# Ledger of designs, part 52: miniprotein binders against q56419

Target 1, 326 residues: q56419
Amino acid sequence: MEGRTLEEVQEEVFKRHGVLVPKKELEDLAKALEEAGLLLTEKVEARLKEEEEKLKRERPMRLAGLSYPEGEREARAFLEAFRASYPGEGEEARVLLMPHLEPSRVPEVYGAALAALEKTPPPERIYLVGVAHRPLKEKAAALPVPFQTPFGPALPDLPALQALDALLPFELFNTPLAFREEHSLELPLFFLKGRFPEARVLPLLVARRSPELGEALKVVLRDFPGLLVLAVDLSHVGPRFGDTPLTRTLAEEARRRDLGFLERLAEGEPEAALAFLGANPTRIDGVEVVASLLPLLRERKGKVLAHRLDLEAPTLSAVGAGTLVL
Short names: E, the ipSAE of ESMFold2; O, the ipSAE of OpenDDE; V2, 0.75 times the mean of E and O plus 0.25 times the DockQ between their complexes.

## First folded at step 7 (miniprotein)

Design RV5 (at its last look DockQ between E and O 0.04; V2 from the best seeds 0.00; counts 0 for: pae E 7.0 > 1.5, SAP 71.364 > 70, placed apart)
Fold by OpenDDE base, look of step 8:
Structure RV5 (fold): chain B 326 residues (1-326), chain A 104 residues (1-104)
Amino acid sequence: as target 1 above (326 residues)
Amino acid sequence: SMEEEIFELAEELAYLAEELADLVEQGADPEEIKKKMEEFIRVVKELYELTKEMNNPEAEEWLLETIELVELFLKAFEEGNVDYAVEMLREIAWEAADLAIALS
C-alpha cells in the first residue's frame, strides 16, 4: 500500500480508543499480534483459513450472554427495559447516530435510539457503519454474510453491497477476520435487529477516513434506500486513555466536545463538527466515520436525543455516548 | 531450555492474568492496573517470541488462542465491558496454566 504502514494504522486505532496500557506497549503488542498473524506455520495458517471460511457463511454472536441475553425472550425483555430507561419520545430517523459502548453503561442512550426507531418506518435495509478497532487492509470494509442475533440472523443486502463495491476504488470485501470480534457492529445490531427483524443489513467498518465511501454510499442510497446508522462513541477521557483521573474540568471539556460535535451534526454541518474538534484532544471515537460520510450528513437537520458521559469508576475514566437523529 | 523458559513465562502469565483480572474486577487504582498491564503485555510478548521460535504445533495453537483472547480483552476493556474483559483475562490465565502444565 502506497499509504500508511501497518504500524501507523495500528497507532491511529490505539490513539482513538485508548487502553490503560502505555501506548508503546500496545503498539508492541499489536505489532507482535500482526507478526503472529503473518508469520504463521502451515497449521496456524490453516486455522486462520478455516476461521475465514466460517466467516464466509456467518458471523456468530460473541457477546451473547455477556452484553445482552442470548435467548430471544430475554432479549426482548432487554430491549423493553432499555426503551423504558429513556422517558422521552423519539423522532423519525433517516440517519441515526448511536453508541457501541457496553449497553449497561449508557442504557438511556440506547433507549433514545430505540425511541427513534419506534418513529421510523421499517427500512428495507440498514447501512450499519461501525468503527474498526483492528487494522483493515483498506480504509473501509464490509462482511457480506448473516450476522447472528438473538432475534435470528441479520441478512446482508448483497445487491446493495455489490453496488457499493463497484463504486469504490478498493476491494470492499477485505479483512473478514476484523469482523469476527468487532463489537461496534454487534451491539448496535442487537437493537436494530430487535426493532426491524426484516431489514437487511450492510455491515461496514471504517478504519480510516474514506471520502470515497461517502460518495459511493450517496450513489448507492439513491438506488438502494435505507436507514443509515453510525455506530460510534464520543469522548474517551481519563487514565485509561492517558489522562489524569476524571475531574469536573475534564468532564466538562468532554461534554463540551461531545455536545458541540453532535449539535453541529444536528445542524447539518458535519465539516464544522470535525473542525470544532481540532486535534480531538478528548478522543471522540466517531471522527473517521463522520469524515467518511460527509456527503450523507451535509444539510441534514436533526436532533440530539440523548447524551451521557459515563464514568467507569474502577479506572476513573469516562466515555461519552450520544444518540442523534437526522 | 526453550521449553523451560516457556514454562516459566506461562506460569508467570497465568498469575499476572489472574491478578490483573482481580484488579479490574475489584476496581483497583488505575496506576496499579496500569502497572500490572505492563507486566502482562511484556510476558505475552516474550511468550510470543519464544513460541514462534519453538515451531511446535501445540504451542502455535496455544499462541493463536492466546492472541485472540488478548485482543478480545483489550477490545472489551476499550469498550468498557469490564465483565467480559475480566472473563477474557481469566480465560488467558487458564490457557497459560494449561500450557505450563503441558510443558511440566
Scores: ipSAE 0.017, ipTM 0.314, lowest interface PAE 6.6, mean pLDDT 86
Fold by ESMFold2, look of step 8:
Parts: sequence; C-alpha cells; structure tokens
Structure RV5 (fold): chain B 326 residues (1-326), chain A 104 residues (1-104)
Amino acid sequence: as target 1 above (326 residues)
Amino acid sequence: SMEEEIFELAEELAYLAEELADLVEQGADPEEIKKKMEEFIRVVKELYELTKEMNNPEAEEWLLETIELVELFLKAFEEGNVDYAVEMLREIAWEAADLAIALS
C-alpha cells in the first residue's frame, strides 16, 4: 500500500464492486437474452411444427396414468368410483357445466356430472367448450380429429364442425397446437366418452369472449342437436394466483362468488351472473366461455348439483369447481 | 418498500431457477421450458432495474454476481451443454436465496 492510504484502497475496491451495474453490462445482458431467446424459439418452433403435423391426424391422451387410468377396465372402475362420490340423483341436462380441475381434487363434483349424464338421453354429439390455456390465433378454435381416450377414440362431428366454421367470421380450425396439452378438454372428455361412447364430439376452445361463436352455435345446435358442455372452473384465489395467503375471509368470498355465479346461471340469467362478478376479483375461470355463449344460456333454468372450493394447502391457494345442469 | 420488492423478487428468482433447472434436467416439454424461461428472464430484468436505482452495496454485489451466473447459464444453454446449464441454474437459485435472506 505504498503511496496510498487504507481509505483510498478501500474506496477503489468499493467503486469496482459497489456501483450499480453499468449500462454496458445491461446492454450485454439484453443482447444475451435476445440471442438465447432466438435460439430457444427456433428449437421450440421446430419441435412444435412436428407436433402440429401429428395433431392434424389425431389427439393422443396426455394424462393417462396421471389423472385417470390408461386401461379400459380400470377406467370403467374409475368412473364408478367417481359416481359413488356423489350419492345424489342427477337431473337431465341440455347444458352441463362441469369442471376441468384435476378429478381427484373434486370427486363429488365430477360425480354430480356423471349423475346428470345418467338422466340425460344419449346425444348424437357433444359440444365440448373448454378454456384455452395457450394463445389462439382467433377468439375460438376447434380441432377436427379423433381424441384418444381409454374408451376408444372420441370421433369428431365433421358436418357440425364444418357448419360452425362456415358461420364464423374467422377460420375455426386455426390453432392445432393449443389442443396439444389442453386439459380443459381432455379431463371432461374422459367422463363424457365413458358415459356416451357413441357420441361424436365438437372439441372447442375459447380464448376471448366471442359473441359470434354463441350466435353461430345457436344456429348449429338447432340443425345438429346435442349436449352442450361448458368445461370450466370457478374461483382461483391465493398466492399461486397473485393474492395474499388464503384466509377464511378470502375463501368465503370465493365461495360466495362461485355460488352466486352458478345460481344466477341456474335462473337463466347469464348477464346477471357476469354482472355479479364485476371485475371478477376471485378470477372465476368460466367468464369468457359464459360471455361467448349467452344466446344459448338465456332463459334456461336449472339446478346447481355440486360445488367445492378445493384447498391447495402447499400453495395456500384454492380453486372452485361446480356442476350445473340447465 | 424497494427492499421488500427486491426480497420478493429474489425469492421468486430462487424458485424459478430451481424449477427451470428441474425442467431442463428432466428434458421436459419444450413449451413448458420456454414459458418458465420467460418468467425467469422477466424476474432477472426486474431485479436489475430495481437495484439500478438504489444504494444498497450488499444487494448490488450479489446481483452483479448473479448476473454473471445468468450469462454463464445462457451460454451453456445456447451451446446445448445441459449439465452445465443446470449447474448454473442451481447456483443462481442459491445466490438468490442468499440475497433474500440478507434482505429479510
């Protein structure tokens, strides 16, 4: 330390290690992030293009062995266990609202759906409307291919899908990759195909409110009658979803929102159900689907068969699920 | 406060880095890895922006070290060196956890 004081040496070290990251280092980080994003995107896009080509022929099971059994005998036993979880009787459905939450979390809610299906005449086709968890190129989409299930393939109703496509101001078959891992279709479909093995399916996703979809479906359903299924979850509350930790107060608010929403739908008042939610502070999952399908829900009265707000103890969060028949 | 925001982001970064390391190590779905990578990069950028405007030498030193690890991770990932990329992500998680503890 010849020629310099201890303080001067300390200041030099502090200046080199204690200053904010300089603009040059920020620019280098941004460049590195952009380059990594480019390379990652190219590899991901190439893989996704390959998957897209496969999806033009069929949609394979993604959740077999995870959410439900792969074998048909085991799958039938699985269905019976879920039906037994709901000891009540169902009611005939022209429209069924059911969850897409992991079945083991809400067994009696899926059981209530099965009870409703027991009272429902076998439809020629099922309009299965889920929530897109991946971006769509348009407000809504369909995938006109067989969906594999343990009960055999769920075949698409191609004439009804073509009629729907013809009535929309956008191409309906627009985002095959959005269906690749879409559990909001796969989980309900397991139960629906197990109960109605001969029904064809219109597998539909909604990303954003589409009044055009509801108007078009009203026309298509008149000419191609079937069961309309809204495969949606209800409140999402807690830290996993951007809230404070789940409290009794937050859980009670979520239950109030869920039940108030379902009850207004059961009265045939879908606009009132949406208005009841306001800014949707508990993030009910079904709002875009309900808002799209208003013409099909107005003046249809029915009954709430089941509801659960299911606690995720590790995340201090909860998700609501319900069964509604109209 | 700003220190509370940095604490929360450091905790988030630690969790994201560990989860991303698990996904990369397991060879998970490329789309899932891409989504987690975007979350990871968002948090790194937010941490950088927040520390740029504060006078906390301890946080600045640890963030600078973490940025160096991020550069090493990105290089390893670009080169397809999975083992080294995972190792760097685990180290980033450790550094982020240490930062969160220092701020609490």
Scores: ipSAE 0.015, ipTM 0.321, lowest interface PAE 7.0, mean pLDDT 83
Fold by ESMFold2-Fast, scan of step 7:
Structure RV5 (fold): chain B 326 residues (1-326), chain A 104 residues (1-104)
Amino acid sequence: as target 1 above (326 residues)
Amino acid sequence: SMEEEIFELAEELAYLAEELADLVEQGADPEEIKKKMEEFIRVVKELYELTKEMNNPEAEEWLLETIELVELFLKAFEEGNVDYAVEMLREIAWEAADLAIALS
C-alpha cells in the first residue's frame, strides 16, 4: 500500500480481522529480524567465501558413501558391477553422451557407457560437459582444480583450459561455488576416472545456450584432442517436475521423445534433434548443452547403446537416461 | 546442543505457523489470534537470537530463508492481505518442518 501510514494500515487490519495489532511488539520484531538477518547474512557470506577459497585448491568428493563407494577397492568392484549390468558390447566413442542421474536407478545405462569406454582408446584429456544446477555468473563455467575421486584426483588440463578461456568473450573461471555441489560432473567423473585414470579433465558447466562455447571448443579440440563427454539426463516427467502424474501414455510419449532425440543426434543432425523436441524443449535436461555444442555434433554418426525411463513410483514421476556414442 | 535448541524451536515454529494460518484463514476469535501471534513472535525471536551462536552452515541458510518469509508474512498481515499472509504462514511451517527433520 503505497503512501499509506503504519497507523492507517493497522486501522485497516483491525477492521478486517477484528484484532488490534500491538504496534510496539510488531516494531520490536521487525528490528530484531533486521538485525538477525544482517548477522546471518554476514555469517553465511563469510562461510561461502571460505568455501570458495578451499575450491581454489581442490574439489572434494560430496557423494562418496552415498552414490558410490568411498574406498578404491569397493569403488572398483562397484564399477565392474555396473559394466556387468549391460550385456552388450560397446562402440568406440569420440563423443559420448551419458547420464548424471543417480547410477543405482539406471545401472544398465551406465554399463553401456562403460562398455563404450572399454572400446575407446585412452584419451589424453576429457572434455566433461555437465549441466549447472546452481546459477552461473556467465552462460558457462569451469573450475581449474583437481577433482577428488575414489581412484585418485582427476587433474585439470590447465593448458587446454587456458586456451579455451582465451577464446571466450567471458571469464571461464567465473563461479567456483557452483562446483561445490554438482552431481552432473561428479557422477560421470567417477566412471570416467575409473576407466581412464591418467586422463586430465576439463570440467565444464553450461547454464544457458552458449554458441561461443561450441565454437571455441572446436578450435581447442584441434590443438588439444580428447574425448568429449556430454553428461545429460533426458525427459523429466511427473509431479516432481511440475507435471501431471505419470500415465502409461505419458511414459510412452517420454520414451518416444527421448529416442527420437537420441536417434537424430546419432544421424549427425543435432538441429533436427532439438527441433524434434518441439515447443517445450526444457523438459529434457541437456538441451542447452546440445545447443551450445552444435559445431561438435554435426555430421557425426553414431549409435544409441541404451535407453531407460526410470520410474519413481511414490511420486508418479520419471527421468529418462541414455548412452549415445558418436 | 545448539542443534537440539534449533530443532525444538523449529518444531514449535512449524506447529504455531500452521495453527496461526488456520485461525487467520477461518476468521477465528480475535483474542485467540492475538495469543497465537504473540507465541509466534516469541518463537521467531528466540530462533533468530541463536544467529550469533550458530556454526551450522545448513541451519544458517535455512534461518535466512525463514527470516525472509516471516518478513513477507508480517507485511501482508499488516496490510490486511489475508490470502497472502496465510500463504506465507503455510510456507513458514513447511520450511520450519524441513529444518526440524534435517536436524532429527
Scores: ipSAE 0.089, ipTM 0.636, lowest interface PAE 4.5, mean pLDDT 83
ESMFold2 (binder alone), look of step 8: mean pLDDT 84; pTM 0.829

Design RV6
Fold by ESMFold2-Fast, scan of step 7:
Structure RV6 (fold): chain B 326 residues (1-326), chain A 104 residues (1-104)
Amino acid sequence: as target 1 above (326 residues)
Amino acid sequence: SMEELIRELALELAELAYELAELVEQGADPYEIEKMMEEFIWEVKDLYILTKEMNNPEAEDWLEETIYLVEEFLFAFEEGNVDKAVEILRKIAETAAKLAEALS
């Protein structure tokens, strides 16, 4: 239905900018988009159909030359520089929580993830779970195609993806276009492919809490063992995210909130981690990912390797990032 | 003419996009960035409405590209990816200039 597609796009634009632009201006923009119908023109539809057809074959790099180098040699040097930014040694991971925000903003956090990957035996496959930044037709989705990287294509684990699809009450491959511009998968994948070039990937996005996904993944992981990666950013605070302008005190509160969440996950108590956040109002997109994957996180102890609250001076806002091994 | 008006608005959008890119890249005062964001969004809105009335296929293609880039900019800005946001703003400026060229 054309009307629903337009409303979804309008709502996404509105949500992203609620505190930087007056609500009326955003509502007026959304209404103008609806009235103009440009998002629903035959030309837009033809372009989206062309992009969707391309995504049936492969997922091209979108952030090469911007967030990471396009060439393999330069990409290797870049990855080594990030590892060097973390002075510690890693821990072996069966589950890895790592960020997906711009790597240059939190190099030591990505360095900690790289350190953990160095201590982890090469997995046959990686279950890469990111956060949907565009609407999905269902609570979760996957794209079963090669994802291009500077280190070569990350190949999909088709048998494992099909096994997962068979166990879910919805079609897993339901929103290919959501993967066209998805940094929560692309940025972690750059680091994962650099460390495990032979591993196949299950690229998964979560938009809303899906307990059925966690239950299905628990079953699939038994028959198709692999590394589970949660690509999750932490606190989103400040005017950019609908909050009060950041002060030193509020930044310290955000850091404590992030660490309290991660520490409870490290104790194998994901329900306690979610309850802790409920007492501390914050925007953590990864909440839906953690809530979906509860069966895979319970009783699994580990360690927080790194944490940083990245400050954005222009907006008096901040985003938290962390690396956790379980 | 309406084509001349839309051309001027497209060029104004290009200038606003470049100015906003500079402010974001420099880490300027949040108030200045917010004010420029408001002006930028209003210009995008005005072009959307006016181009719908024009029935010019080439202009529609360039505006379609501009709207796509605006969505991508808002996404990058929200994620705190300054480099990506700046790059997209400059692409918006280039696309708006092409819209203006299509209308000449």
Scores: ipSAE 0.000, ipTM 0.202, lowest interface PAE 14.8, mean pLDDT 80

Design RV7
Fold by ESMFold2-Fast, scan of step 7:
Structure RV7 (fold): chain B 326 residues (1-326), chain A 104 residues (1-104)
Amino acid sequence: as target 1 above (326 residues)
Amino acid sequence: SMEELIRLLAEELAKLAQELAELVKQGADPPYIEEMMREFIWEVEDLYILAKEMNNPEAEDWLEETIYLVEEFLFAFEEGNVDKAVEILRKIAETAAKLAEALS
């Protein structure tokens, strides 16, 4: 891609095709590449502007037919199967931590979340906080449009979103394109909308720790009470995530860090949970969300309902997932 | 010619994407997946920098779609969604094969 030298291109062509490209052709190629790169960039920019304009009206399903069923009836059966995967009873949640990992990989963990939702009175609104997997212009963002689901559109809570926006030192609705392909919101929302079809939603993404978001949310939640959902995954270990191949020792360390993090949150000690992780060597992606929401998590006691470190044998990698009720 | 080079790279990309999809689907040995992934990304990069044929509508449409699909693939792969990753690789292979056929 960008930054490759002519010599690198020549070497790769030679290795793959056994052909040495003459200098003259490489010089002509360099000129053409510069022109083509500009044209490609302009086309990409135009397409992104079109997608951004569409996102002003609604957020379509992206994972329907892949991670969950498209049809309402099939989606309902899917939820029932996940609930059945968890043998326990849930507990009422005022704050719910649940994963956004592919559901089929950790069915008991999503089942535990569903069990907690069964014990929770229907909220008027859900504050759904996910992790940005694409750059945001600010530390956090929201998208104030209906999110499509197999259970019908999850409608935005516009008064609460506007109240939140007014309290922040940055524009909350700053990066619509980041929501186009965002599984940390779409996957939890599928389960939440299935359980609470009438609840409105505040779909929020955190890219970097934003203490001002947590302070503002504390004020908004007082005037617009609702269920707070932290949609985060836990440890990410193995070669896919920059580690050495997964060993028993690394897997045990990941489990220890996941559970230690969750148990400290369950004690109402989110600062202790963050301190326990230190440099976050197993890459728990919830760290920035928890650090942003400290005022909402302090002194709230709860319970860890489920935890799993899911092994992806082909890549010798693993991702942790858990369900925590506060 | 540049069209011949793009055709060869598109054929190779189609082959690599199909092989990678099969390896990922079968749960193959991680070192093989990593090597094929590296070759796949290098091939995509080569085609991107060889976008000399941007005035060819089929090549332009394919490159635009392929960049989007590669982003989606990397996202699905990082998330551990094997089924989605395989689906996207299969789509990349189909699109690259069509481009190669159009340039033959």
Scores: ipSAE 0.000, ipTM 0.153, lowest interface PAE 18.9, mean pLDDT 80

Design RV8
Fold by ESMFold2-Fast, scan of step 7:
Structure RV8 (fold): chain B 326 residues (1-326), chain A 104 residues (1-104)
Amino acid sequence: as target 1 above (326 residues)
Amino acid sequence: SMEEDIEELAYELAEAAFELAELVKQGADPEEIKKKMEEFIRVVKELYELTKEMNNPEAELWLEETILLVEEFLKAFEEGNVDYAVEMLREIAWEAADLAIELS
């Protein structure tokens, strides 16, 4: 009958919070950052508030003139060049997985996506699901405004977005600033808008797995049918991603994990695809999106149209990209 | 030189942030988490001091964003919001990698 020790209290705290905190070091860092922040915080906060207000009306292009041409005519020629880089005719898609990596690095993979879209009847709306590269206040978010493209604005499907918001246990429109500079939506949207100029869009970001998002989307898709697009990249390996420089062995491991993941998705077995990756040692960013959308991916068979592991020479790093039709 | 030193520290920050996120996520040994946290804090401080001295507008913008992420991480960690803290660490790692590439 011993009473509780300090060690037992500390274990209870650790079990609740998962860590023993180095308080003195954290306090010292916080004080240093507070001093530094006094020079920057006021101006940064004012700038962010101004940008957030702008995002209530529209989402402007950020990558025009960098990743794709700004002018409509030049953008159309650019899109046709990507289609020409893929020799196949594609397959009809109800679900399309495509990359959000810089298009010029994997033109044949985007070309395969374009080939699939050519075989796909024009949808009334596109559910475009990307990966958040900025923190979200919730596990997922959407921005219900027109997204500018060289082909004109991609208009939001407001009724479908409102239906989705109503079914979720969190506020869907929770982090507008996360959309200010988000290539996982902007790059796929360029291709989707060029192919389906009349389609409305649901621009969605996933930060962490949200099974409630997949359950809600399953319901919304029945009332508001459309094309589901998973805009995800595959393996991320090398120093850019906190790893060792790319070797042939690491490249082969990345290709094996990418293809094993995609092939299991193509068999309609998304849980098997996730299990195959285990701890996700090559950092496939599509894991969180697939884990969120399980109800929409089960028992849908399809085909892998393209896959590439692209070398980022300056950093001896690589990113996998693929096109999958379900 | 200073630019090469900042590039090296930015890679070191990305590595420390990713490793710390993985240790926290998997519920690793508390002493291992503590040691990696101390390394992370050291690298943030060193990178902050060097970037501040470089007087480069692009690096200063990166520093502003990174300070905000580090502050959010520390707040989440102190409040016991482990999931959000891990998310912040991943964002810090990606920001650091972007800086390292820009300086390459």
Scores: ipSAE 0.011, ipTM 0.402, lowest interface PAE 9.5, mean pLDDT 82

Design RV9
Fold by ESMFold2-Fast, scan of step 7:
Structure RV9 (fold): chain B 326 residues (1-326), chain A 103 residues (1-103)
Amino acid sequence: as target 1 above (326 residues)
Amino acid sequence: SLEEEIKELWEDIEELVYEIKEALEFAKELYDEGRYEYALEMLEEAIWELEDAAILLQELQELAQQTGDPKWLDLAHKLAEEIQRLAEEIARLMHEIVEKLSK
């Protein structure tokens, strides 16, 4: 209903992030200043405009020192530790599905992706497709600038991006600020750049289903062949995602749903994979990406290398992650 | 200086506030379109940024107290009011999304 209390706000924050903001802290935050007030909006808008201009030249690291090491030597050791966490051997990939979840939560899954990259011939370019966590002016967007990594800058494939832009009914480079903080690109890119330091990148975000993007990419990939990477997470279950508290049975159902989805993709049947999710396809954030890329996924057979359901005990919630090679 | 540190925290907090407002408006749009899970993911980002803003505000409050200057204490109260209002709006929308997804 309407009318939330501070205690209800604390409960929602705890359910979502496993962190309880102290009531005293929220009470202190509620202290109001004089009505005469301070105009900070203009300063914020000026800073964001400055950041937008900077993004026309390069995309800096945002998660260095948090999700991965800043230094190249430490980053290399970190990446090799993830590879070591996966006991299996990889398979060659033409299409790779990997997560964008915090890597430390699913190290074996990222390790499987690294194993696949070891068996894959170095591509000239990587089509990196992530999920927009910020508003986009259109259904999809790209940022045609170098993305900084501990292994050096990942350079954009400008000819391929321009070819893609020319085929789309909307401006591809429409929302640069959406790329300022975007872990669905930054986290996979860390691993991809570490393994393929010379590959150029097409950093792409999907906010909503865009069949025109998939059709255009199919054309561009013919002239500009490369590795297609879908950076998507799988099931989102539990109260943190608007569902009932996680039980052993619901966790097992989520695992079966994830694997059923991935197995159908591995058979080259992406429409069957989407249909398998039944009435609740929105519980997998990769649904819009897969639905946009149908022409690129049909009749490509492959193998599921790894899957895990990462459990958040404090929130009774879980997120699925997997590595699929096509 | 303490005042320079306060100004830097102030700018960082306002950037987070702006980003929270953007995520909240996007979440409302997704909610209106019946895209409840995506709306929830946008609110998740808004809550993480809200938590970051609260932490930075606590730091700003501590520095403002050290200056003894009423203008910085007043700034801290103004920022606290804004963050509190955003928290309440996020919690309300999140409740509505949870109700929709639970049906």
Scores: ipSAE 0.000, ipTM 0.237, lowest interface PAE 16.0, mean pLDDT 81

Design Y1
Fold by ESMFold2-Fast, scan of step 7:
Structure Y1 (fold): chain B 326 residues (1-326), chain A 120 residues (1-120)
Amino acid sequence: as target 1 above (326 residues)
Amino acid sequence: SEEELALFLEIALELIEELLRKIIELAEKGKFDEAIKLVDLFIEAAEFLALMLKELVKNPETKELAKEIEELAEEILKAVERVKELLKQGRTEEAIKEIEEILEKIKEALEEVKKIAELA
């Protein structure tokens, strides 16, 4: 049969919504909306195609005005306030592990990252590796477009991205839509662009372990040297993450898991860090990133500059965040 | 007709209002994953409403009302996408404030829509 017109779909939705006018249970409402959505699959697909095309030109800010200020002057003051929240001195980073959690929740941890960046010579490019919060068509992906920030656009390093793509057994630029809403790249990028405004970026997402990505990155970094940044959060505990309510004991266990993981990375033993997590039940964000980047993390000794388990009292939940320099 | 569109919009906006209140309830109870799932369902519904209204703007009989509510639907869609990001970050008070502002705009639109629907 030929497809339905928008007017015919509208009439059907009207009839369905008429049935929903009385207050309903969440399940009944969800089922009605899902059924209405099925009638619009082709229209939804067309809209997603349109959004995908927009992302081929530019990645706009999503969190400006929420997680950081939109204006450049206000953004600069905001960044300086985070640096001031960390009383220590940084250390030069060849590899930086930093969080992507809401910055206002863990200001000292972002301050530690800023301290490390102050001691680090300005890189020509930043390899920014985050965690995919949406499915990717392949194990990893990149988006080769300017990422807007309050400090101006973070320009892609196209030659380095193309060199990386050529070495991978899959298409690197495979899932543009996954980058539309991706705080694991946007939040660290705000701080990185504020400190290194001239650096180009390779915005990379990891969904599943890709040893091929780590092997390819090792080759590309030789020809296109830069700062490697792992933008990962640590423990995720409590009801917000489908877990039991947080207790003092569970919080202590989470802190121990986070620090044990980071300390093993600081010793240049990423396999030991992964094994430690396997022996200690955890929901640490970044396991797949570390597993993918093993060749870049081995035999690099460094230091844990900061760690915090951020407590979200209303949900009895917590997220761990840390700053590690290698 | 404009009256038939107004009747449909009255029902749609009341449903949207109910969904937003449920999102607030879930967020206040710390059920963020459930709130986010409901936000995703709401985004699909709002996208459908916006697409439908874009077609109705082309019809002279429904153009004025459709354009007014289309602008509201696009504003709601943007705000709800922001709410989803706030909920993911545990910024409950800001998420609730954003939803409350949208609820106030919906209430104003409902008063206008109901006046026209009474003629149906």
Scores: ipSAE 0.000, ipTM 0.238, lowest interface PAE 11.4, mean pLDDT 80

Design Z1
Fold by ESMFold2-Fast, scan of step 7:
Structure Z1 (fold): chain B 326 residues (1-326), chain A 107 residues (1-107)
Amino acid sequence: as target 1 above (326 residues)
Amino acid sequence: TEEERRIEELLWRALELLYEGLESGNPEILKEAIRLLEEALKIARELGDHEREAAVLAKLAEALLELGDKEKAKELAEKALEIAKEKGIEEVIWKAFELLYELERLG
């Protein structure tokens, strides 16, 4: 740390190499390293400004070649494989809850989402609501640019986004850089664009509970009808998330918590779903999204199509994932 | 002194090559950036400059991940995170989390 004195450095060099370095030279060296640190900060800031400018025109793929194939043909085959992982036929969705964790970890859950999309008439637009994994300047944000996918760009629904922005007490397009690397939008969008290539999108991130977002969306959806997608993961359990190592009992409790939450949403009782989680809402990352969208979830009945608790053996941790149609 | 200028130029040059290598994907440029970053890491450690050590470790992990050396990238990202948490270096904490998440996904 910075607590190491120049005299200690001088003594260590002398003892190790038999060379006495004058303290002034060590002080000058420290200043040169500090100046180099300032240059590093300047270059990082310049890079971030450059990335922010690029985001004014389009949002590039970040997970192509890692979480999904880059080429359209390979991407189509990938979707077919995921669909095949789910043995059910799906249900028509007015609202779809699907995960955003790495698809290969829960292929049957994404397969269930694909099955639901197969039963759903093509929407003109998709309201894709994900979870912010980076700080936002406001409770929620959107990025009104094309999002690149292997199936071509997912185009923004500019009129609907502008209508939403006009109804909110804050600027909707407030944190472009938060969208640069955001898997809660990119991973679900891959599946949604593959199924509905012509649909426009409203890419939305929620960082904190925003009742005003839900109220505004209720108004906008009336004038600009579309499919509402909540891209959220469920329980986060284990040391990776600040908990004790996962045990069989804790895993069963997490599964019960996830299913109880989803079942109450399926009954059209989102307040009951939130209450069921008790005092531990942070264990399900969808809580802030559900709490923001209450007006859109009340009295909508549906069905839980799939649920899995993905176990990370090396960390003794787990993340829950589910597919719910309303 | 000339030694001080040399050390400053070393860090600056390492970062220039890192950014160029990351954008181009050229493994030879990335390997040269890694070599210079390793030299910078030795100097930071000898001086006990843990803030610079954490930043350099994160940049090394990023370069190694791009080259596919996942094991070393994980070790260095974990070390960067440890130091960054202790010092409260938010930018390095976020970068280390991003790298560790990416490494876990690549499994």
Scores: ipSAE 0.000, ipTM 0.090, lowest interface PAE 21.1, mean pLDDT 83

